# Designs tried in a protein design chat: VHH binders against Abasic site processing protein HMCES (HMCES). Part 161

Target 1, 269 residues: Abasic site processing protein HMCES (HMCES), of Homo sapiens (Human) (q96fz2)
Amino acid sequence: CGRTSCHLPRDVLTRACAYQDRRGQQRLPEWRDPDKYCPSYNKSPQSNSPVLLSRLHFEKDADSSERIIAPMRWGLVPSWFKESDPSKLQFNTTNCRSDTVMEKRSFKVPLGKGRRCVVLADGFYEWQRCQGTNQRQPYFIYFPQIKTEKSGSIGAADSPENWEKVWDNWRLLTMAGIFDCWEPPEGGDVLYSYTIITVDSCKGLSDIHHRMPAILDGEEAVSKWLDFGEVSTQEALKLIHPTENITFHAVSSVVNNSRNNTPECLAPV

## First folded at step 15 (VHH)

Design sb58 (from sb0 with F27L; framework vhh_8pnl_2)
Fold by ESMFold2-Fast, scan of step 15:
Structure sb58 (fold): chain B 269 residues (1-269), chain A 117 residues (1-117)
Amino acid sequence: as target 1 above (269 residues)
Amino acid sequence: QGQLVESGGGLVQPGGSLRLSCADAGLDFSHYDMAWYRQAPGKERELVARITYGGTTNYADSVKGRFTISRDNAKSTLYLQMNSLKPEDTAMYYCAAGLEYESYDYWGQGTRVTVSA
């Protein structure tokens, strides 16, 4: 996974993250650094994206089931990194393979500290290789959406007006992430950064790309991944597997250039 | 299956030079780490050179001082400048791109480099 959409205005995004704590109370996640959230239809690595994480990471003795929402840099910078410029890392940390996550120091160490997060997106993009040409077909990939109106199916046949209205009740994609905290050696604010865990593609996506993000399907999975106070690393890792509960549609090549940030990036073609 | 396109291979005499290119017609690889690998007949594939999205380079000991990896993000093209070529550099050269620790998801079909009199 190397490209997402996360375009909802902050208030709409917050409401889409409504959840129930362990005591059964309905809650909205509390923001940290909300001014760093930048909505976009075309989010690339090194940009900031919103993630959910346990309040217990910030407050000693907080209820570990309570959630914070915070923008974090996509591309994990390990806490032990000693240079001033994160781009000087010797390897890319945009994604983290599930099969080697416990073998790589950059990921094993923050996992041991309970630094699990849920990465939020409208959906993600992947590029299918077209046989007989050197071109690729991009797809927007997202959770199946609930239909409550009398309008027709969402997809290539839907009118632009129907597509605009779907965002009011959009079910956000929830991807398993690992984050770390890095203190710049020359001073400044602590940098929070994350990686998205990846798995082998499910059958439904195998013709588009051979890898997919580890998707946490439903509130039970999301809660267990976030709750590092009650759920061990070993138990949490059991949640990391492909899912078939996913849908997609072809999109315009406009999305290919990460500098393009318009609704046309995810509109069906 | 291959998604990048290599070019620039060919036959050269020992001591000669070649410039390899790796491109994709429409996809933006500017955030990807990229690498050149090679495989000689009867041998395993080996890393030749790597360049991170941030421009940090790393070279195999066998090519240090002779090869230079570079990238042009505006053209979505990766290069390998090969100088002072030796018969032992004869191989298929593959381009790779990835977003994961020491792992590449995108590969090309390769371009053949032959160094002989």
Scores: ipSAE 0.728, ipTM 0.856, lowest interface PAE 1.0, mean pLDDT 89

Design sb59 (from sb0 with F27Y; framework vhh_8pnl_2)
Fold by ESMFold2-Fast, scan of step 15:
Structure sb59 (fold): chain B 269 residues (1-269), chain A 117 residues (1-117)
Amino acid sequence: as target 1 above (269 residues)
Amino acid sequence: QGQLVESGGGLVQPGGSLRLSCADAGYDFSHYDMAWYRQAPGKERELVARITYGGTTNYADSVKGRFTISRDNAKSTLYLQMNSLKPEDTAMYYCAAGLEYESYDYWGQGTRVTVSA
């Protein structure tokens, strides 16, 4: 996973993240650094994207089931990184393989600190290799959407024009992430950055791409991944596996250039 | 898989030079780490050189000082400049790209390099 859409206005995004805490109280996540949120139909690595994480990461003695929403840099910069420029890292941390997560220091250390987050997106993009051509076919991949009065049935058969209406009740994609906090050696603000955990593709996506993000399907999985105060690393990692509860449709090549940021990037062709 | 296309291989004499290219005009790899691997007949695939999205390079000991990896993100192209070629460099050369620590999900079909006297 190396490209997502997260275009909802801040207020709509916040309401889409409504949840219940451990006591069953309905809540909205509280924003940290909301001014750093930049909606886009075409988010690439090194840009900021919104993540959910436990309030306990910021507030000592907070209820670990309560959630913060914060923009973080996509591309984990380990807390132990000694250089002044994150681009000088000797390896890419946009994604983290599930099978080696406990073997790599860059990921094992933040996991030991409970630094689990849920990465939010409208969906993600993947490029299918097409036989007989050197071009790639991009696909927008997202949770199945429930029929509503406004959105109707979502899928490849829907008119591209109708996609403008579907966002009011969109079910956001929730991907398992790991974050870390890096303090620049010359001083300045702490950098929060994340990686998306990846797994082998499910059967439904195998014809598009052989890898997929680890998707947390439903509130129980999301709650357990975030709640580092009650759920150990070993238990949380049991949530990391392929899921079949996913759908997709082909999109135009407009999305190929990460500078393109229009609804055409995710509209069905 | 093979979303990358290698070119520039061929037959050269010991001490000769070749420049390999790796491109996919339909996709932007500018945020990816990229690498060159090679596989000699009857042997396992091995890393030759890697370059991060930020331009940091690493080389196998056997090619240090002889090979140079570089990239041109505007052209979405990866290069391997190979100098002072030896018979031991004879192999199929593969381009790879990835967004994960020490893992590459995109691979080319390879280009053959033969160094023979």
Scores: ipSAE 0.686, ipTM 0.836, lowest interface PAE 1.2, mean pLDDT 89

Design sb6 (from sb0 with E102P; framework vhh_8pnl_2)
Fold by ESMFold2-Fast, scan of step 15:
Structure sb6 (fold): chain B 269 residues (1-269), chain A 117 residues (1-117)
Amino acid sequence: as target 1 above (269 residues)
Amino acid sequence: QGQLVESGGGLVQPGGSLRLSCADAGFDFSHYDMAWYRQAPGKERELVARITYGGTTNYADSVKGRFTISRDNAKSTLYLQMNSLKPEDTAMYYCAAGLEYPSYDYWGQGTRVTVSA
């Protein structure tokens, strides 16, 4: 996973993240650094994306079931990194393989501290290699959506008008992430950055790409992943596996260039 | 299999040079780590050199000082400049790209390098 769409305006995104805390109280996540949220149809690594994490990470005595939403840099910078420029990191941390997460210092250390987060997106993109040519077919991959009057699909009719209708009640993709906090050696603000955990593709996606993000399907899985105060690392890792509860459609090659940021990026072709 | 296309392999005498290229038109690999691997007959595939999206390089001990990995993001191309080639460098050379260090999920089909008198 190396390209997502997260285009919802801030308040629409916030409402899409409504949840219940441990006491059953309905809540919206509280924002940190909301001005750093930049909606886009075409988000690449090193950009900021919104993640959910436990309030307990910021307040010692907070209820660990309460959620914060914060933009974080995609591409985990380990807390122990000693250079001043994150681009000088010796390895790419955009994704973290589930099968080696406990073997790599960059990931096992923050995971041991409970630094689990849920990465939010409208969906993600993957590129299918076309047989007999070096051309690739991009796909937009997302949770099945609740159908309205005729269809919940983005491309059922006029694309712009149909999009405006479906986004009001869009079910966001919820991907398992690990984050870390890095203090620049020369001073400045703490950098929060994340990686997306990846697994082998499910059968439904295997013809598009052989890897997929670890998707947390439903509020029970999301709550357990976030609640590092009650759920151990060992228990949380049981949530990391492929899911078949996913759908997709082919999109235009406009998405190929990460600088293109228009609704055409995710419209069905 | 793979999305990357290698070129530049061939037959060369010991002490000679070759420049390998790896490209895939239409896809933006600028955020990906990229690497060259090789596999000699009867041997396991091994890392030759890698370069991060930020330009940090790393080399196998056997090629340090002789090989140079570089990338041109404007051309979406990865290079391996191979100097002072030895018979031991004979192998199929593969290009790889990934976001999941130390694993690479995008691989080419390979280009053959033969170093022989």
Scores: ipSAE 0.676, ipTM 0.831, lowest interface PAE 1.3, mean pLDDT 89

Design sb60 (from sb0 with F27S; framework vhh_8pnl_2)
Fold by ESMFold2-Fast, scan of step 15:
Structure sb60 (fold): chain B 269 residues (1-269), chain A 117 residues (1-117)
Amino acid sequence: as target 1 above (269 residues)
Amino acid sequence: QGQLVESGGGLVQPGGSLRLSCADAGSDFSHYDMAWYRQAPGKERELVARITYGGTTNYADSVKGRFTISRDNAKSTLYLQMNSLKPEDTAMYYCAAGLEYESYDYWGQGTRVTVSA
């Protein structure tokens, strides 16, 4: 996974993340650095994306089931990184493989600190290699959406009114992530950055790409991944596996250039 | 993501030089790590050189000082400059791109390098 859409305005995104804490109280996640949230139809590595994480990471004795939403840099910068420029890392941390996550120091250490997060997106993009040609076909991949009288599928949104209705009740894609905190050696604000855990592709996506993000399907999986106060690393990693509850449609090549940030990036073709 | 098309392989004398190219016309690999791997007959594929999206390089011990990996994101091209070639460098050379440490999702078909005795 190396390209997502996360275009919802901040207030719509916040409402889409409504949840219940351990006591059953309905809540909205509390924002950290909300001004750093930049909605886009075409988010690339090294840009900021919103993630959910436990409030306990920021407040001693907080209820670990309560959630913060914060923009974080895509591309994990390990806490021990000694250079001044994160681009000088000796390896890419946009994604991390589920099968070797406990063997890699960059991921094992933050996992040991409970630094699990849920990466939010409208969906993600993948490029299918077409046999016999040099062309690639991009696809937008997302959760099946609940059908309502007001909200059709995105594939059926061919008028301005239908387009607006799709996003009002959009079920955000929830991907398992690991984050870390890095203090620049020359001073400045702590950098929060994340990686998306990847797994082998499910049967439904195997013709598009052989890898997929580890998707947390439903509130039970999301809450267990976030709740590092009650759920051990070993137990949380059992949530990391391919998901079949996913859908997709082909999109135009406009999405190929990460500088293009327009609804055409995810529109069906 | 783009197609990876390799070129520049061939037959060369020991001590000679070759420049391999890996082109990606029309795709955005600027956020990807890129690498050159090689596979000699009867052997496993091995890393030759790696370059991160930020330009940090890493080389196999057997090629340090002789090979240079570089990239030009404006031209969507990865290069491997090979100097002081040895018969042991004879192999099929592959271009790779990925977003995961030591895991590459995109591979070229390879270009053959033969260093004659």
Scores: ipSAE 0.670, ipTM 0.823, lowest interface PAE 1.1, mean pLDDT 89

Design sb61 (from sb0 with F27I; framework vhh_8pnl_2)
Fold by ESMFold2-Fast, scan of step 15:
Structure sb61 (fold): chain B 269 residues (1-269), chain A 117 residues (1-117)
Amino acid sequence: as target 1 above (269 residues)
Amino acid sequence: QGQLVESGGGLVQPGGSLRLSCADAGIDFSHYDMAWYRQAPGKERELVARITYGGTTNYADSVKGRFTISRDNAKSTLYLQMNSLKPEDTAMYYCAAGLEYESYDYWGQGTRVTVSA
């Protein structure tokens, strides 16, 4: 996974993340650094994307089931990184393989500290190899959505007004992530950055790409992944597996260039 | 396979030079780590050189000082400049791209390099 869409305005995104805490109380996640959220139809690594994480990471004695939403850099910078420029890291941390997560120090250490997060997106993009050519067909991949008379499908939206209606009540994709906190050696603000855990593709996606993000399907899985105060690393890792509850459609090559940021990036072709 | 396209291989004499290219017409690889691997007859595939999205390079000991890996993100092209070629550099050369350390999702079909008198 190396390209997502996360275009919802901040208020719509916040409402889409409504949840129940351990006490059964309906809540909205509290924002940290909301001004760093930059919505886009075409988000690449090294950009900031919103993640959910436990309030306990920021407040001693907080209820670990309460959630914060915060923009974080896509591309985990390990806490032990000693150089001043994160782009000088000697390996890519955009994704983290589930099968080696406990073997790699960059991921094992933050995971041991409970630094689990849920990465939010409208959906993600993958490029299917076309047999007999060097061309690829991009696909937008997302949770199945509930269709109502007021909420059209993506394919039914022919105007800007109709496009806004498609996103009312959109079910956000919730991907398992690991984050870390890096303190620049010469001072400055702590950098929060994350990686997306990847697994083998499910049957439904195997013809598009052989890998997929570890998707947390439903609030029970999301809650257990986030709640590092009550759920151990070993128990949380049992949530990491392929899922079949996913859908997709082909999109135009406009999405190929990461600078393109328009609704055409995810429109069906 | 065939998702990346290598070119520039050929036959050269010891001490000669070759420049390999790896391109893709469709996908933006500017955020990917990229690498050159090689496989000599009867041997396992081995890493030759890596370059991160940020430009940090790493080389196998056998090629340090002779090979230079570089990238042009505007052209979505990876290069390997090979100087002072030796018979032991004879191999099929593959390019690769990925978003994880030493786990590459995209591979080319390879280009053949033969170093012989």
Scores: ipSAE 0.729, ipTM 0.858, lowest interface PAE 1.0, mean pLDDT 89

Design sb62 (from sb0 with F27H; framework vhh_8pnl_2)
Fold by ESMFold2-Fast, scan of step 15:
Structure sb62 (fold): chain B 269 residues (1-269), chain A 117 residues (1-117)
Amino acid sequence: as target 1 above (269 residues)
Amino acid sequence: QGQLVESGGGLVQPGGSLRLSCADAGHDFSHYDMAWYRQAPGKERELVARITYGGTTNYADSVKGRFTISRDNAKSTLYLQMNSLKPEDTAMYYCAAGLEYESYDYWGQGTRVTVSA
């Protein structure tokens, strides 16, 4: 996973993240640094994306089931990094393999501190290799959505005009992430940055790409991943596996250039 | 990102030089870590040189000072400048790309380098 869409206006995104705390109270997550949220149909690594994380990371004695939304840099900078420029890190942390996460210091250390987050997106993009050419077919991959005008979920068979009607009730893709907090040696604001955990692709996605993000399907999985106060690292890692509950459709080559930021990036072709 | 195509291999005498190229027909080249691996006859595949998306380089001890890895993000191309070549540098050279620490999801088919008198 190396390209996402997260275009919802802040208020729509916040409502899409409505949840219940441990006591069953309906809540909206509270924002940190909302001005750093930059909606886009075409998000690449090193840009900021919104993540959910437990309130307990920021407030001593907070209920660990309560949620914060915060924009974080895509590309985890470990807390122990001693250089002044994050780009000087000696390895890429855009993604983190589930099978070796406990063996890599950059991921094991923040995971041991409970630094689990849920990365939010409309969906993500993957490029399928086409036999016989240098061209690749991009696909937009997302949770099945409810189609209000007829039975079943929205999909590739629906017209582009119908896609504009779904954003008010869009089910956001919820990907398992690990974050860390890095204090610049020369001073300045703490940098919050994250990585997306990856797994082998599911059967339904295998013809497009051999890897996929670890998707947390449903509120039970999301709440257990976030709740580091009650759910151990060992228990949380049981949530990390491929899922079949995803859909996709082909999109135009407009998405190829990460500077293109229009609805055409995710519209079906 | 996915289709990596290596070129520039060939036969060269000890002490000679070669420049390998790896062209990426995909997207987001500038966000990937890139690496050169090699596999000599009868040996395991080994890391030769690595360059991060930010330009930080790392080299195997056996090539340090002789090889230089570089990238051109505008051309979506990775390079390996090989100087003072030795017979033990004879191998298939592979280009690799990834978004994960020490893990590469994309590989080329390789280009052969033979160092012989």
Scores: ipSAE 0.651, ipTM 0.827, lowest interface PAE 1.3, mean pLDDT 89

Design sb63 (from sb0 with F27D; framework vhh_8pnl_2)
Fold by ESMFold2-Fast, scan of step 15:
Structure sb63 (fold): chain B 269 residues (1-269), chain A 117 residues (1-117)
Amino acid sequence: as target 1 above (269 residues)
Amino acid sequence: QGQLVESGGGLVQPGGSLRLSCADAGDDFSHYDMAWYRQAPGKERELVARITYGGTTNYADSVKGRFTISRDNAKSTLYLQMNSLKPEDTAMYYCAAGLEYESYDYWGQGTRVTVSA
């Protein structure tokens, strides 16, 4: 996973993240640094994306089931990193393999501190290898969506007008992430950055790509991943596995250029 | 993300030089760690050289001082300059790209290097 869409305006995104806390109270997540949220149809590593995390990370004695939404840098910078420029890190942390997460210091340490987050996106992009050509076919991959007007799931056969209408009730893709906090040695604001955990592709995606993000399917999985006050690392890691509850459609090559940021990037072709 | 296409392989005599290129058709090249791997006949695939998205390099002991890995983000191209080639360098050479250290999701089809008289 190396390219996502997260284009919803802040207010629409916030409503899409409505949830119930442990006491059954209906809530919207509270924003930190909302001005750093940059919606885009075409987000690359090192850009900021919104993530959900437990309020307990920021406030002593907070209910660990309450959620904050915050933009974080994609590409985890470990808290122990001592140089001034994050790009000088000796290895890439855009993704974190589920099978080695407990073996890598960069991920094991923040995971031990409960620094689990849920990475939000409209969906993600993958490029399918096409036989006989150097061209790859891009696909937009996302949760099945409920059509407000037709009581069915949205798909590739739907008109562009129907796609414009679905965003008000879009079910966001919820990916398991790990974050860390880095204090620049030369001073400045604490940098919050994250990595997306990856797993082997499910059968439904295996023809497109052999890897996929670890998707947290439903509020129970999301709640358990975020709630580091009640759910241990060992229990949380049981949520990390491939899922079949995803859909996809082919998109145009417009998405290939990460500078393109238009609805055409995710529209069916 | 992009399609990796290797070029520059061929037959060369011991002591000769070759420069391998790996072109990425995608625009995310600058975000990826890149590597050259090789597989000699009857051997397992091994790391030859690696360069991070930030430009930090690492080399296998067998090639240190003879090979140089470099990248050109503007051209989305990875290079391996191979000098003082030995028969032991004979292998299929693969370009790899990844978003995690030592885990590469994208691989080229390889280019063959033969070092022989």
Scores: ipSAE 0.604, ipTM 0.817, lowest interface PAE 1.6, mean pLDDT 89

Design sb64 (from sb0 with F27W; framework vhh_8pnl_2)
Fold by ESMFold2-Fast, scan of step 15:
Structure sb64 (fold): chain B 269 residues (1-269), chain A 117 residues (1-117)
Amino acid sequence: as target 1 above (269 residues)
Amino acid sequence: QGQLVESGGGLVQPGGSLRLSCADAGWDFSHYDMAWYRQAPGKERELVARITYGGTTNYADSVKGRFTISRDNAKSTLYLQMNSLKPEDTAMYYCAAGLEYESYDYWGQGTRVTVSA
């Protein structure tokens, strides 16, 4: 997973993240650094994306079931990194393989500190190899969406105008992430950055790509992943597996260039 | 086929040079770590050189000082400059791209390099 869409205006995104805390109280996540949120149809690594994390990371005695929403840099910079420029890292941390997450210091250490987050997106993009050609077919991949009318697929058969109308009630894709906090050695603000955990692709996506993000399907899974005060690392990792509850449609090659940021990037073709 | 396209392979004499390129028209892999692997007949595929999205490089001991990996993110192209080629460098050369440490999800079909008199 190396490209997402997260284009919702801040207020729409916030409402899409409505949740219940442990006491059953309905809440919206509280923002940190809301001005750093940059909506885009074409989010690449090293850009900021919104994540959910437990309030307990910021307040010593907070209820660990309460949620903060914060923009974080995509591409985890480990807390132990000693250079001044994150691009000097010896390896890419855009994704983290589920099978080696406990073997890699960059991921094992923040996991031990409970630094689990849920990465938010409209959906993600993958590129299918095409037999006998140098072109690849991009696909937009997302949760099945609930529509008022049961009129078939939300993706492949819908016009671009219909897609504009669905965003008010869009079910955001919720991906399991790990974050860390890095203090620049030359001073400056603490950098919060994350990686997306990846797993083997499910049957439904196998014709598009052999890997997929670890998707947390439903509020129970999201709550358990975030709640590092009550759910151990070992228990949380049981949530990391492929899921079949996804859908997709082909999109235009406009999305190929990460500098393109228009609705055409995710519109069905 | 067609995910990444290697070019520049060929037949050269020992001591010669070749420049390999790896590109995919219209696909932006500037955020990916990139690598060159090779596989000689009857041997396992091995890492030759890698370069992170930020430009940090790493080389196999057998090619240090002779090969240079570089990238042009504006052109979404990866290069391998091979100097002082030896018969032992004879192999299929593959480029690879990934978003995880030493794990590559995207591979080219390869380009053949033959070093012989």
Scores: ipSAE 0.671, ipTM 0.835, lowest interface PAE 1.2, mean pLDDT 89

Design sb65 (from sb0 with D28E; framework vhh_8pnl_2)
Fold by ESMFold2-Fast, scan of step 15:
Structure sb65 (fold): chain B 269 residues (1-269), chain A 117 residues (1-117)
Amino acid sequence: as target 1 above (269 residues)
Amino acid sequence: QGQLVESGGGLVQPGGSLRLSCADAGFEFSHYDMAWYRQAPGKERELVARITYGGTTNYADSVKGRFTISRDNAKSTLYLQMNSLKPEDTAMYYCAAGLEYESYDYWGQGTRVTVSA
């Protein structure tokens, strides 16, 4: 996973993240640094994306089931990184393999601190290699959406006008992430950055790409991944596996260039 | 592993030079770490050189001072400049791209380099 769409305006995104705390009270996540949220149809690594994380990371004695939403840099910078420029890191941390997550110090250490987050997106993009050519076909991959009177049907046969109406009640993709906090050695603000955990593709996606993000399907999985106060690392890692509850459609090559940020990036072709 | 396309391989005499290229039309690799691997007949694939998205380079001891890895993000192209070639450099050369530590999701089909008199 190396390209997402997260284009909802901040207020719409916030409402899409409504949840219940462990007492059963309906809540909206509280924002940190909302001004750093930049909606885009075409988000690449090193840009900021919104993530959910437990309030307990910021407030001692907070209820660990309460959620904060914050923009974080995509591309985890480990807390132990000693240089002043994050781009000087010796390895890529955009994604983290589930099979080696406990073997890599960059990921094992923040996991030990409970630094689990849920990465939010409209969906993600993958590029399928086409036989007989060196061309790739991009696909937009997302949760199945509920059909309503307002949104109509969703799929490759739908027009761009129909797609515009579906965002009112869009079910956001919820991907398992790990974050860390890095203090620049020369001073400045603490940098919060994340990586997306990846797994082998499910059967439904295997013809598009052999890897997929670890998707947390439903509020029970999301709450357990976030709640580091009650759920151990070992228990949380049991949530990391492929899912078949996913759909997709082919999109225009416009998405190939990360500078392009228009609805055409995710519209069916 | 046929997602990237290598070019520039060939037959060259010891002491010669070759410049390998790796590209994919229309796909942006600017955020990916990229690498050159090689595989000699009967041997396992080995890392030759790596360049991060930020431009940090790393080389196998056997090629330090002779090979230079570079990238052109505007052209979505990776290069390997190979100087002072030796018979032991004979191998199939593969480019790779990835967003994970020590793991590459995209591989080329390889380009053959033969160094012989």
Scores: ipSAE 0.723, ipTM 0.857, lowest interface PAE 1.0, mean pLDDT 89

